# Ledger of designs, part 420: VH-VL binders against o27280

Target 1, 266 residues: o27280
Amino acid sequence: MDSMNVPEVLEIKRIVEESESVKTFIFSWDFRREVRPGQFVMVWDFRDEKPMSVSLIDPVRSEIGISIRRVGEFTDRVHGLSEGDLLGIRGPYGRGFELMGRDILLVGGGIGMAPLAALADEATARGMRVDALVAARTADELLFLDRLEAAGVNISTCTDDGSCGFKGFAHERLLTLEENHDMAAVCGPEPMMFQVMRILDERDVPAQLSLERYMKCAVGICGQCCLDDTGFRVCAEGPVFWSQELSRVREFGRYRRDPAGRRVPW
Short names: E, the ipSAE of ESMFold2; O, the ipSAE of OpenDDE; V2, 0.75 times the mean of E and O plus 0.25 times the DockQ between their complexes.

## First folded at step 18 (VH-VL)

Design cd3 (framework fv_cemiplimab; at its last read DockQ between E and O 0.93; V2 from the best seeds 0.90)
Fold by OpenDDE, last read:
Structure cd3 (fold): chain C 266 residues (1-266), chain A 118 residues (1-118), chain B 107 residues (1-107)
Amino acid sequence: as target 1 above (266 residues)
Amino acid sequence: EVQLLESGGVLVQPGGSLRLSCAASGFTFSDYGMTWVRQAPGKGLEWVSMISGSGEWIYFADSVKGRFTISRDNSKNTLYLQMNSLKGEDTAVYYCTRGDYSYPFDYWGQGTLVTVSS
Amino acid sequence: DIQMTQSPSSLSASVGDSITITCRASRKIGHYLNWYQQKPGKAPNLLIYEASTLQSGVPSRFSGSGSGTDFTLTIRTLQPEDFATYYCQQSLSTPYTFGPGTVVDFR
């Protein structure tokens, strides 16, 4: 039995209010256990357990951050916690992002910016040029703008309602950008990611996309996060996939399965 | 057999409102995004609006934004297009088609004619 | 928005002929192009998707090719039922746009 599969009870060191619906919980982390952008941890509130992407990796402060959007009962409970409270954390799990080249494009929607924020930090630390397209439904849902700017990221924003930046969707904004990139990382709602992926494909930009699926074990055993036809397990083969891999995944951008295994359209 | 049947097209005055319906059969309706495409008399095809399977993702052409609303009732296998503040340039045959950002428009209804005239 | 153009706007041909219709996008769209056939008073029918994939049920005399900005639809051994208007449509990004159409009529 791997010790990484046993939840470590950690104290919430700090809480950052990212938006009305998103909080970042910061924990002390022993970096003898390596963590990469794009990987996730299982967060246990002693009642339920959910996978969450790592949004902050700070070896200097020996801290990690987990950004959580309030979307249901579990996240409601977690959002009710305060600094000093305890959570169980196990992991990290999954395949993270791979950085390559000199110029990287990040395209994120909503909470999808969480893993991309961590990736941005790593990329900038490596001296890469980072462009980020940050999308949200409204201006108040745009995440990590100050953090990204402070890191030297070139930011472009788009909102569905036009309250900030480009009025429209991420793929539409992306189409208007003529910059070339060596690699792209994408994370957000699958309808967004699907359409962004097509544009990146057309541009011959290698792209990695992070999927979110219902997960239970996180260790590739239970099969709850298995993608149809391919048998890809999001927790094991993902959550970060290359666009070429996702092109073989029929359900990508079209539907997902709920905890009961029922198909739910996007 | 996949079938799409539009209805609701009538003559309306400028500034008026109209709701179109599209009844779908022969496939699992919720598995597909749906799209409205219109064709003015003697003209080409124009994409109007698209809605995802769940209805959560909606897209509009600029020409109809703020005036048209797209919706669906998966329990009734029906697609809707609510058209408000109609203009003369909205006069067209309106087609419902199966397809979205991930599927080509592989099946089309026979269309319903909307005429906007004073 | 991505503008689509077609050439020619119309052409006359005879049964048995081979014809080619071209479609051009204002920007590169990869292989994200569909072809539709529309007969008078009827709804469009999908012929080709992703530039070159033949839709199920469509005769093999129809073929599509091209990538980037330039695409072609070829009809080999034109049949009487093939006289119609043909439209290309980019599927790269919203708003999806159609070409103006090419009318294929009897010579």
Scores: ipSAE 0.946, ipTM 0.971, lowest interface PAE 0.5, mean pLDDT 96
Fold by ESMFold2, last read:
Structure cd3 (fold): chain C 266 residues (1-266), chain A 118 residues (1-118), chain B 107 residues (1-107)
Amino acid sequence: as target 1 above (266 residues)
Amino acid sequence: EVQLLESGGVLVQPGGSLRLSCAASGFTFSDYGMTWVRQAPGKGLEWVSMISGSGEWIYFADSVKGRFTISRDNSKNTLYLQMNSLKGEDTAVYYCTRGDYSYPFDYWGQGTLVTVSS
Amino acid sequence: DIQMTQSPSSLSASVGDSITITCRASRKIGHYLNWYQQKPGKAPNLLIYEASTLQSGVPSRFSGSGSGTDFTLTIRTLQPEDFATYYCQQSLSTPYTFGPGTVVDFR
């Protein structure tokens, strides 16, 4: 399928307030440009451009949704926009999730639930049984619970402070859950993903995990998103990797590199 | 060579507070997560707390949650354990060790003794 | 919490003996198990990680095996410096629980 390298300027059709820090921006989308859960787009606010996960893929309504957490200057500016305002979108890019089997486990931390919400919609539409473990620091930061419930997803929650569901971390809750899934999809803070992957490995559950790295070109040319040891480009061979691929990546769960090539620990 | 040197262990009263330090040398400190492990007299090893290289990811044993705080100063290559509301059960040798969820505990200090007694 | 047990709690042996120490987890932990040695009055020392991988600088007379819930540490041709307490530790998930230890004494 064809990709566009130039941002298309699109009007914000609708804004959903998912939490105090997360908004979903919905755009009309021509699905001749296919979009898969786990792929990302580059969002351009006419000053800067950042990769963002697609959280809603609705070919019936010809809509795409992009969920954005307020974390800095770029996302502050985008959060200040209203319906009718314009953003540039280029993409989609990267390798998305592959569905297999009948029973899928989703493990999401914070904004990492965004691409998993899109995957949940596709999995339930295919008739799969979907279990989701939704993690956050506090109850107010748990994302997409109503949407997942409406889709028929079986939800377990955990919060660091115990304000909703299990008190503790996602990997600790996972240890107490049933062990019979055909596959798992994982997205969230990389330390969470490492610890979750270890448990899934012990259970022999095939896992796909979505990584986040610094990106400039998003099409695999500039090398800024490369991982040590393997040379995998997160924007091309990823952002979704199989757990077997990540087992070859010493960097995973331990550090990342800044634009100057220096190690930055998690 | 990797070296870890704990300090600060003393006799304290129940309900008191104490701050332990661990000075690190011979490696790039910020690249590694760090862990505190304790050993009560005549007893086995007990994992206490763990902190990632950046200091952002922090874990505690249930027995110390709410009473202990772990921190690090990467500019000074130093790990800290702040212990509040101390109890007799906290009496132990406290070891500083290099490791976290992604690495085994490969280098250990020689420990510092904390005694909590009236 | 994942509970760890060790057997025996202590043993007596002579230089040159081959000994085996066992460790059992309360649930499956895959290969995520480490072994530590602690000599009297000293800090622990990492011997083996991920059930069977020798830490750098550890003599080849040490070996580890097992997976799932049952693990063993074997010391072949016991040396004078091997008289110590040995701890297993699961590394699957927090809290990273240790076994109660096995004391290896000289007869």
Scores: ipSAE 0.837, ipTM 0.927, lowest interface PAE 1.0, mean pLDDT 91
ESMFold2, look of step 18: ipSAE 0.804; ipTM 0.913
ESMFold2 (binder alone), look of step 18: mean pLDDT 93; pTM 0.949
OpenDDE, look of step 18: ipSAE 0.925; ipTM 0.960
ESMFold2, fold request of step 19: ipSAE 0.823, 0.835, 0.825; ipTM 0.923, 0.928, 0.923
ESMFold2 (binder alone), fold request of step 19: mean pLDDT 93, 93, 93; pTM 0.950, 0.950, 0.950
OpenDDE, fold request of step 19: ipSAE 0.946, 0.946, 0.946; ipTM 0.971, 0.971, 0.971
ESMFold2, fold request of step 24: ipSAE 0.824, 0.837, 0.817; ipTM 0.922, 0.929, 0.920
ESMFold2 (binder alone), fold request of step 24: mean pLDDT 93, 93, 93; pTM 0.951, 0.950, 0.948
OpenDDE, fold request of step 24: ipSAE 0.945, 0.946, 0.945; ipTM 0.971, 0.971, 0.970
ESMFold2, last read: ipSAE 0.815, 0.815; ipTM 0.921, 0.921
ESMFold2 (binder alone), last read: mean pLDDT 93, 93, 93; pTM 0.949, 0.948, 0.950
OpenDDE, last read: ipSAE 0.945, 0.946; ipTM 0.971, 0.971

Design cd4 (framework fv_cemiplimab; at its last fold request DockQ between E and O 0.92; V2 from the best seeds 0.89)
Fold by ESMFold2, fold request of step 19:
Structure cd4 (fold): chain C 266 residues (1-266), chain A 118 residues (1-118), chain B 107 residues (1-107)
Amino acid sequence: as target 1 above (266 residues)
Amino acid sequence: EVQLLESGGVLVQPGGSLRLSCAASGFTFSDYGMTWVRQAPGKGLEWVSSISGSGEWIYFADSVKGRFTISRDNSKNTLYLQMNSLKGEDTAVYYCTRGDYSYPFDYWGQGTLVTVSS
Amino acid sequence: DIQMTQSPSSLSASVGDSITITCRASRKIGNYLNWYQQKPGKAPNLLIYEASTLQSGVPSRFSGSGSGTDFTLTIRTLQPEDFATYYCQQTLSTPYTFGPGTVVDFR
C-alpha cells in the first residue's frame, strides 16, 4: 500500500486558534505529495479517522494547515492536543477546484471557508481578482477574514444574527452583490450551497461546489461516499463538483445518508 | 392521500399570542420541509415562514421576524407556528403547505382563520 | 425583495375560450417561478413549477412559458372548473414573493 493510502504519523508544528470552535493544525509536508485546494485528508487520532479540510497549502515553507471545527468527540480530542503531539494523516484525496477566468467569487459558510481560503491564495497568486462572501451564524464564527484581506481579497460578510455585515443568509446577501464573475467556488452547509447555486445558475456563472459526505476508505473502494441516482463517489469524482453535475443529483440540498445508509433530511 | 389539517385560529386582541398547529399524514413527514402561507381577507397570498425537514433551517418574512417562531415535532407529524405580539395586519387565513427552499408548495391544508381585533 | 406583478388583474371568459395571464418579476429570476390556482373558498393548488413543468394530475390544457422576467400561463379550452384566481410565485430566493393574483370569472 502506498504512503498516501496509509496514515503517515506527523508532528503538530503549530496550532492557530481561528475562532472559539475552529483550530488550524499545521504540519511539515513533503510536496512531492501534491495538494490542491478542494482536496481533503483523513486525520487519524489513533482511535478514529475523519475527513478534514485543507486550509493552508504552502510549498515554500513546506507546510500544510488543516482546519478542524470542534463538533463532537473526535474533534474535541484533537482540539485538546498541543504542539509536538502526533496525528496520522493520509491523502490528499479527491478532485480539487479548477480556476478559470479573471474574476472569481468565493462563497463560504462556516468551516466551508477553509478550502476557499486555500483557493483564494492560489487565485491571488495567479493575479486573479477575488471577491469573497463569508457567511456564519454570528460574527465570532466568521473565518479567515484577516488572511483574506491581507491577500487582497474583496470581502463581504453576512451573519444570521446581524452581528457583522449583512443580517441574513448567504443567498440573500448574494442577490445584492455584483453579478459579473467568471466563476464561483462554494463550500458550506448544503442548504446554503443549494440556494446559492440557484442564484449562480440564474446569473450563468459557472460554479464549483464542495460536498461533504460520510467517508471510510477515501479512495473510492468502499462505496460509503456515493451519491444517490448518479453513483458519483464524493471521495473520487468529488468532493468538488460542477453545478451541472449536481443538477443531476436528487439528494443535493435535500438530504444525505448517515453511516447506516438512512436518509437524513437537512 | 397527503393530508394537512390546520387548527388553532381564533379571535385574539392586538398584542396577544396564539399557536397554530398543522397535523400531517399520508407521507414521510421528516423527509419534507414545511411552510406557512397566509391570506388576508380579500387579498393575495403572502409567504410567512419555512422550516426544513430536520427543523434546522428556518426562514421568515420580514413582517413576522422576531414575533413568530416556527417548529415541528417529527415524532407527532406536526408543524407549529407560534405567533406573538399580534397586530391587525396579521389577520388572515393561515395555510400549512408542504415544501421549502428545495421543493415547490405541492399540498395545502384548508387553512385556519386568525382574527386580530381590538 | 423581488416584486411580482400580474396582468390582467381580472378577466371574464366563457367555457371553451383560450386565455393568457402574464407575470413579471422586478429582476431576472431564471425559470424559478411557480403558478398556483385558488378556487373560491378553497386553498391554493400547485399547477406549474419551474416556469413550464406541469404538476402531476394537472390537465394538459394548462401550460406555462417564459424565463427571466416575463412569464405566461395559458389555459386553452377553458372548463367550468378553471374559473379561479391564479397566482405566480418566484422561488429564486427568500422571501418567496407571490404575484397579486388574476381573477378569471365566468361571463
Scores: ipSAE 0.816, ipTM 0.917, lowest interface PAE 1.1, mean pLDDT 91
Fold by OpenDDE, fold request of step 19:
Structure cd4 (fold): chain C 266 residues (1-266), chain A 118 residues (1-118), chain B 107 residues (1-107)
Amino acid sequence: as target 1 above (266 residues)
Amino acid sequence: EVQLLESGGVLVQPGGSLRLSCAASGFTFSDYGMTWVRQAPGKGLEWVSSISGSGEWIYFADSVKGRFTISRDNSKNTLYLQMNSLKGEDTAVYYCTRGDYSYPFDYWGQGTLVTVSS
Amino acid sequence: DIQMTQSPSSLSASVGDSITITCRASRKIGNYLNWYQQKPGKAPNLLIYEASTLQSGVPSRFSGSGSGTDFTLTIRTLQPEDFATYYCQQTLSTPYTFGPGTVVDFR
């Protein structure tokens, strides 16, 4: 096993409260180990291990950030940690986003904005024009707005309840936005991504979408994250997929498989 | 064979409430999103609401938002439409159909008539 | 919202005729369009999805074409059972909207 596959025990340097349910954990990082937006790491709390997207990549400060939403036992434990506490991190893994062109559109929902925030930083650093559509159920669940604004991102928001920005869903808001983008990156709930992908397809905008699946090994061996019919491994061929690839994935936007391998509808 | 059977359509007064049901058979119910489409007498088709397989993702037409709720019981293979604050303009045959954002409406029930009148 | 229109509103034809119904969207919708057939007193039936894919069980005399804003449904050899109302539907975005329908009746 490669050294990168052995968890490195890292101290939580800082914790940023992003929202009521989301925290960003910041770690010192040796950038001799390259990490790209869209890639994920396996986070080990010495009891369980979960894949998490990298939401901050700061070579200047030699730091990375991992944003975690509180959704279950593992994340509950992690959210209970404090600065100075330890976590195991191995990776990074998976295929990250590829930046193309001059104008990029980011469409994110909820915690899906995590990898997109990192992508936004890279894109803006490259001098790209970045438009971001940030979606959430309510205003208080919108993530990274200040960070995106500070980076020079043109932000549009939408909320299910209309508490901020456009009242409605991301795909609905997207129809009202400009169409002149060279590429798009999408991350969020699959029902959102599915519908956003249709619009991007109609516009002939190359789109990359990041998927989440139950994952164990993260190295393409165990097959737990395989997508039906195609055999795509989210940890190896993904988690970032091109829209053309996902168009071949029947389960995308429709269902996923739980740890027992059972189909669970969205 | 896929079958959808709507029920619950009756005469109701404006401001009243009514719950429609759709019994599904012949397929794995939870694998599909479901949709309600209505048709006023002598008029065209109008999308009303869609619900994903799990029931977590719900969509409504603006004309019914805040008044209608959609739900499903996958253990009973049943789709529901709770209609509150009914208006005359809600008078229509209500169809249950298989499909949502991810599937075309490939199977339809025969519909149930809801009449809202004083 | 995306508005859908159809042309003509109605047409009269004879058995054996070839007819074409047009559907237009207020904006580009790619190939995200379905066609439905509805007979009086009956529920709609899916004929075509994704603009040109024939639904299983639908006769091959039905065909769909088009992309962007303009779509067509063609019935090459009209049969007695084809006299009905036909609707197009965009599936690009919510709210899903239908065309007003085209009535195909006997000449």
Scores: ipSAE 0.945, ipTM 0.970, lowest interface PAE 0.5, mean pLDDT 96
ESMFold2, look of step 18: ipSAE 0.808; ipTM 0.911
ESMFold2 (binder alone), look of step 18: mean pLDDT 93; pTM 0.947
OpenDDE, look of step 18: ipSAE 0.918; ipTM 0.955
ESMFold2, fold request of step 19: ipSAE 0.809, 0.816; ipTM 0.915, 0.918
ESMFold2 (binder alone), fold request of step 19: mean pLDDT 93, 93, 93; pTM 0.947, 0.947, 0.947
OpenDDE, fold request of step 19: ipSAE 0.945, 0.944; ipTM 0.970, 0.970

Design cd5 (framework fv_cemiplimab; at its last look DockQ between E and O 0.95; V2 from the best seeds 0.86)
Fold by OpenDDE, look of step 18:
Structure cd5 (fold): chain C 266 residues (1-266), chain A 118 residues (1-118), chain B 107 residues (1-107)
Amino acid sequence: as target 1 above (266 residues)
Amino acid sequence: EVQLLESGGVLVQPGGSLRLSCAASGFTFSDYGMTWVRQAPGKGLEWVSSISGSGEWIYFADSVKGRFTISRDNSKNTLYLQMNSLKGEDTAVYYCTRGDYSYPFDYWGQGTLVTVSS
Amino acid sequence: DIQMTQSPSSLSASVGDSITITCRASRKISHYLNWYQQKPGKAPNLLIYEASTLQSGVPSRFSGSGSGTDFTLTIRTLQPEDFATYYCQQTLSTPYTFGPGTVVDFR
């Protein structure tokens, strides 16, 4: 058995309060095990296991960060943990983002900014110009703004209620921005991503989008995260997909499958 | 066969309120986003509001924001449009249609007439 | 907002004719355009979506073409039941906007 499939028990080194509902848990990481922005890890609290995106990759400090939004029982337990507590981490898994060109656009919604924040760090380290459109329902749900700013990212914000930046949705704000980029990376609510993808398509901007699906094995075996018709496994062929790939995925932006395999609308 | 049937359209005074309903049948209602489109007498079509299958994602035209609310009851296969602070310019036939950001408006009801007049 | 225009606003034709209606967007919208048909006192019907895909059940005499800002709806061998008003709609972004419509009536 590959060692990457065995959870490593790691101590929470630090906890960063990103928002009222989001915390970033930082761990020491052996970078002999490579990790890329857009990849995910399975987080095990010794009761349950959930896939989580890597939001911080710091080779200098030999650290990774995992940002977790409080949304249910598992995340409630994890959010109750303190520095020094233990979690099981296995991975990383999946296909991460690929950087191309000189200018990159990041479009993120809510917790979707987690993998994009990691991507922003890599892109800026490579000397790329990074623009980020950060979307949330309200101002207090906007994530990683200070971190992005510190990295030299040009930030545009939008909120549903207009409490910060553009009042409206990410696709609406994007439409008002006429500048084109060499590539785009998108992550957030799927209805947002669907509509953003159309705009990027219209502009002929190569786009990569990160999907979220119910994931069990993370190694492409169980098929729980298979996308209809294409057979794409989000854990293996994804979670990062090119827009051309997603254009063939009928369910994208329209529905997802629950653990029982039933269609669940967005 | 997909069927959509609007109801609730009546004469109301300016500043009044009205709730429209759309009964859906012939398909799995929750699988589709739904939309309201209106048409003033002798005029063209105007998108009013859309709601996703779960009801979590809602969109409004600027002309009705803050005054109209859209909702759905998937257990009853029914779409609703609550219209408050009605104005004369809201006078129109209101159509219920299947579709949203992810689907074309492929099925339409016959519409219900809302008249706002003093 | 994306503005939609149509030309002509009206046209007269005879049964058996071939007619073309044009729709223009104020900005590029790729292929995210739908065509609808509406008869007096009736609800609109979807004819074409994604600029050129024929809706199920719609006769093959209807066809759509175009991309970017300019789109066309063509009706070959016009039938009596085709006399109606036709609308284009962009679906690139909210708010979804319709063209003003083109009335096709008897010559």
Scores: ipSAE 0.918, ipTM 0.955, lowest interface PAE 0.5, mean pLDDT 96
Fold by ESMFold2, look of step 18:
Structure cd5 (fold): chain C 266 residues (1-266), chain A 118 residues (1-118), chain B 107 residues (1-107)
Amino acid sequence: as target 1 above (266 residues)
Amino acid sequence: EVQLLESGGVLVQPGGSLRLSCAASGFTFSDYGMTWVRQAPGKGLEWVSSISGSGEWIYFADSVKGRFTISRDNSKNTLYLQMNSLKGEDTAVYYCTRGDYSYPFDYWGQGTLVTVSS
Amino acid sequence: DIQMTQSPSSLSASVGDSITITCRASRKISHYLNWYQQKPGKAPNLLIYEASTLQSGVPSRFSGSGSGTDFTLTIRTLQPEDFATYYCQQTLSTPYTFGPGTVVDFR
């Protein structure tokens, strides 16, 4: 395994400002390395390495886009980069979303809309009807709305402060939406996903949810991305899980673990 | 040995303010969400507000939204309810309980009586 | 909001009786329902969560069943300590509504 886990150093081709806190970094990509919606990459800024969402998969232009939210020192440094600057990328890793049926519901919170935007492009290209519930704290933080509209996605919004769409949480908005989807794909803050999963379970809608956990190796060897009680490795068996797989995971929605293995509440 | 002890319930005038406290012991407080449930005299239980273990996820009943705030201090193992613009219908015994969206309400305090009357 | 109803609102029973209390939700809530017991002058106690799972330390004479909109709490071989008020609560979504309660009194 001499070269498979070594980051490839790539030039930032284009930067899209999605919001004040989220940028999409676009790279040329050799699609001999296949990429599926819901898979992730490890981004290396020559000091640290973090898992990041792939939000654009464009084989025609030979491009991928990686959407990054400013949340700390690593992401602050990356947000300070310009077109032409370099980043290391390794991957993709993990299990992506599986599409089924004709009608799909996407439920995304904040940066969680990134992999769902990629999935929406694939679903619409297959001729599926796509509904998206896009959630954020404020209107300014709603992501990918213009892109989703251009793709023909039916959008519902909710914001915690009520500045756009429904005032409240994604699970509260979901109760007011129609119930007739063949599947759902969910990505966002884990408390949001837990509460959304409960409603989708009640509706008997097959759901796939994308989890985030601490990762070191990204290939399942080190055990740092394991979920309590099941041994599932988020980087290998996930990050996308079916809701029935997650129903056996007591940790889901309740806590996570830090790099030292300590329980951290939501 | 889980224990929850509410305090701060008193008689207040309509429009007044009051802060309730709940002291927790016998468990890792920050691992659990916490909830306030109230019960008007002779009436049933009413969920008021829940807060997640980190304090980041907060939910309110419509009847108190905008008037009440919920908070926690995990270093002091204490849950708070700040009650503003009090009305007669806020008269109740207020219970502190362990649980939120992710856990059932499995342990309860003794309650503290809030009376809103002129 | 998801509204919860209970039936009967009260009943009289003797020690040794078996009783059933029903709870109905205004929309389907799957198995996301809890039962609580409240004795006079005391805080509620959790009896059953997720419709049918007994909380630790709850006697086996208590059982819960149902899914969707209709749920039952059954107490078999009623004991003196079981005379109390019983509440159901939905946990599908906020606001986490309780039923109005069922008072079980001795005859």
Scores: ipSAE 0.739, ipTM 0.882, lowest interface PAE 1.4, mean pLDDT 90
ESMFold2 (binder alone), look of step 18: mean pLDDT 92; pTM 0.943

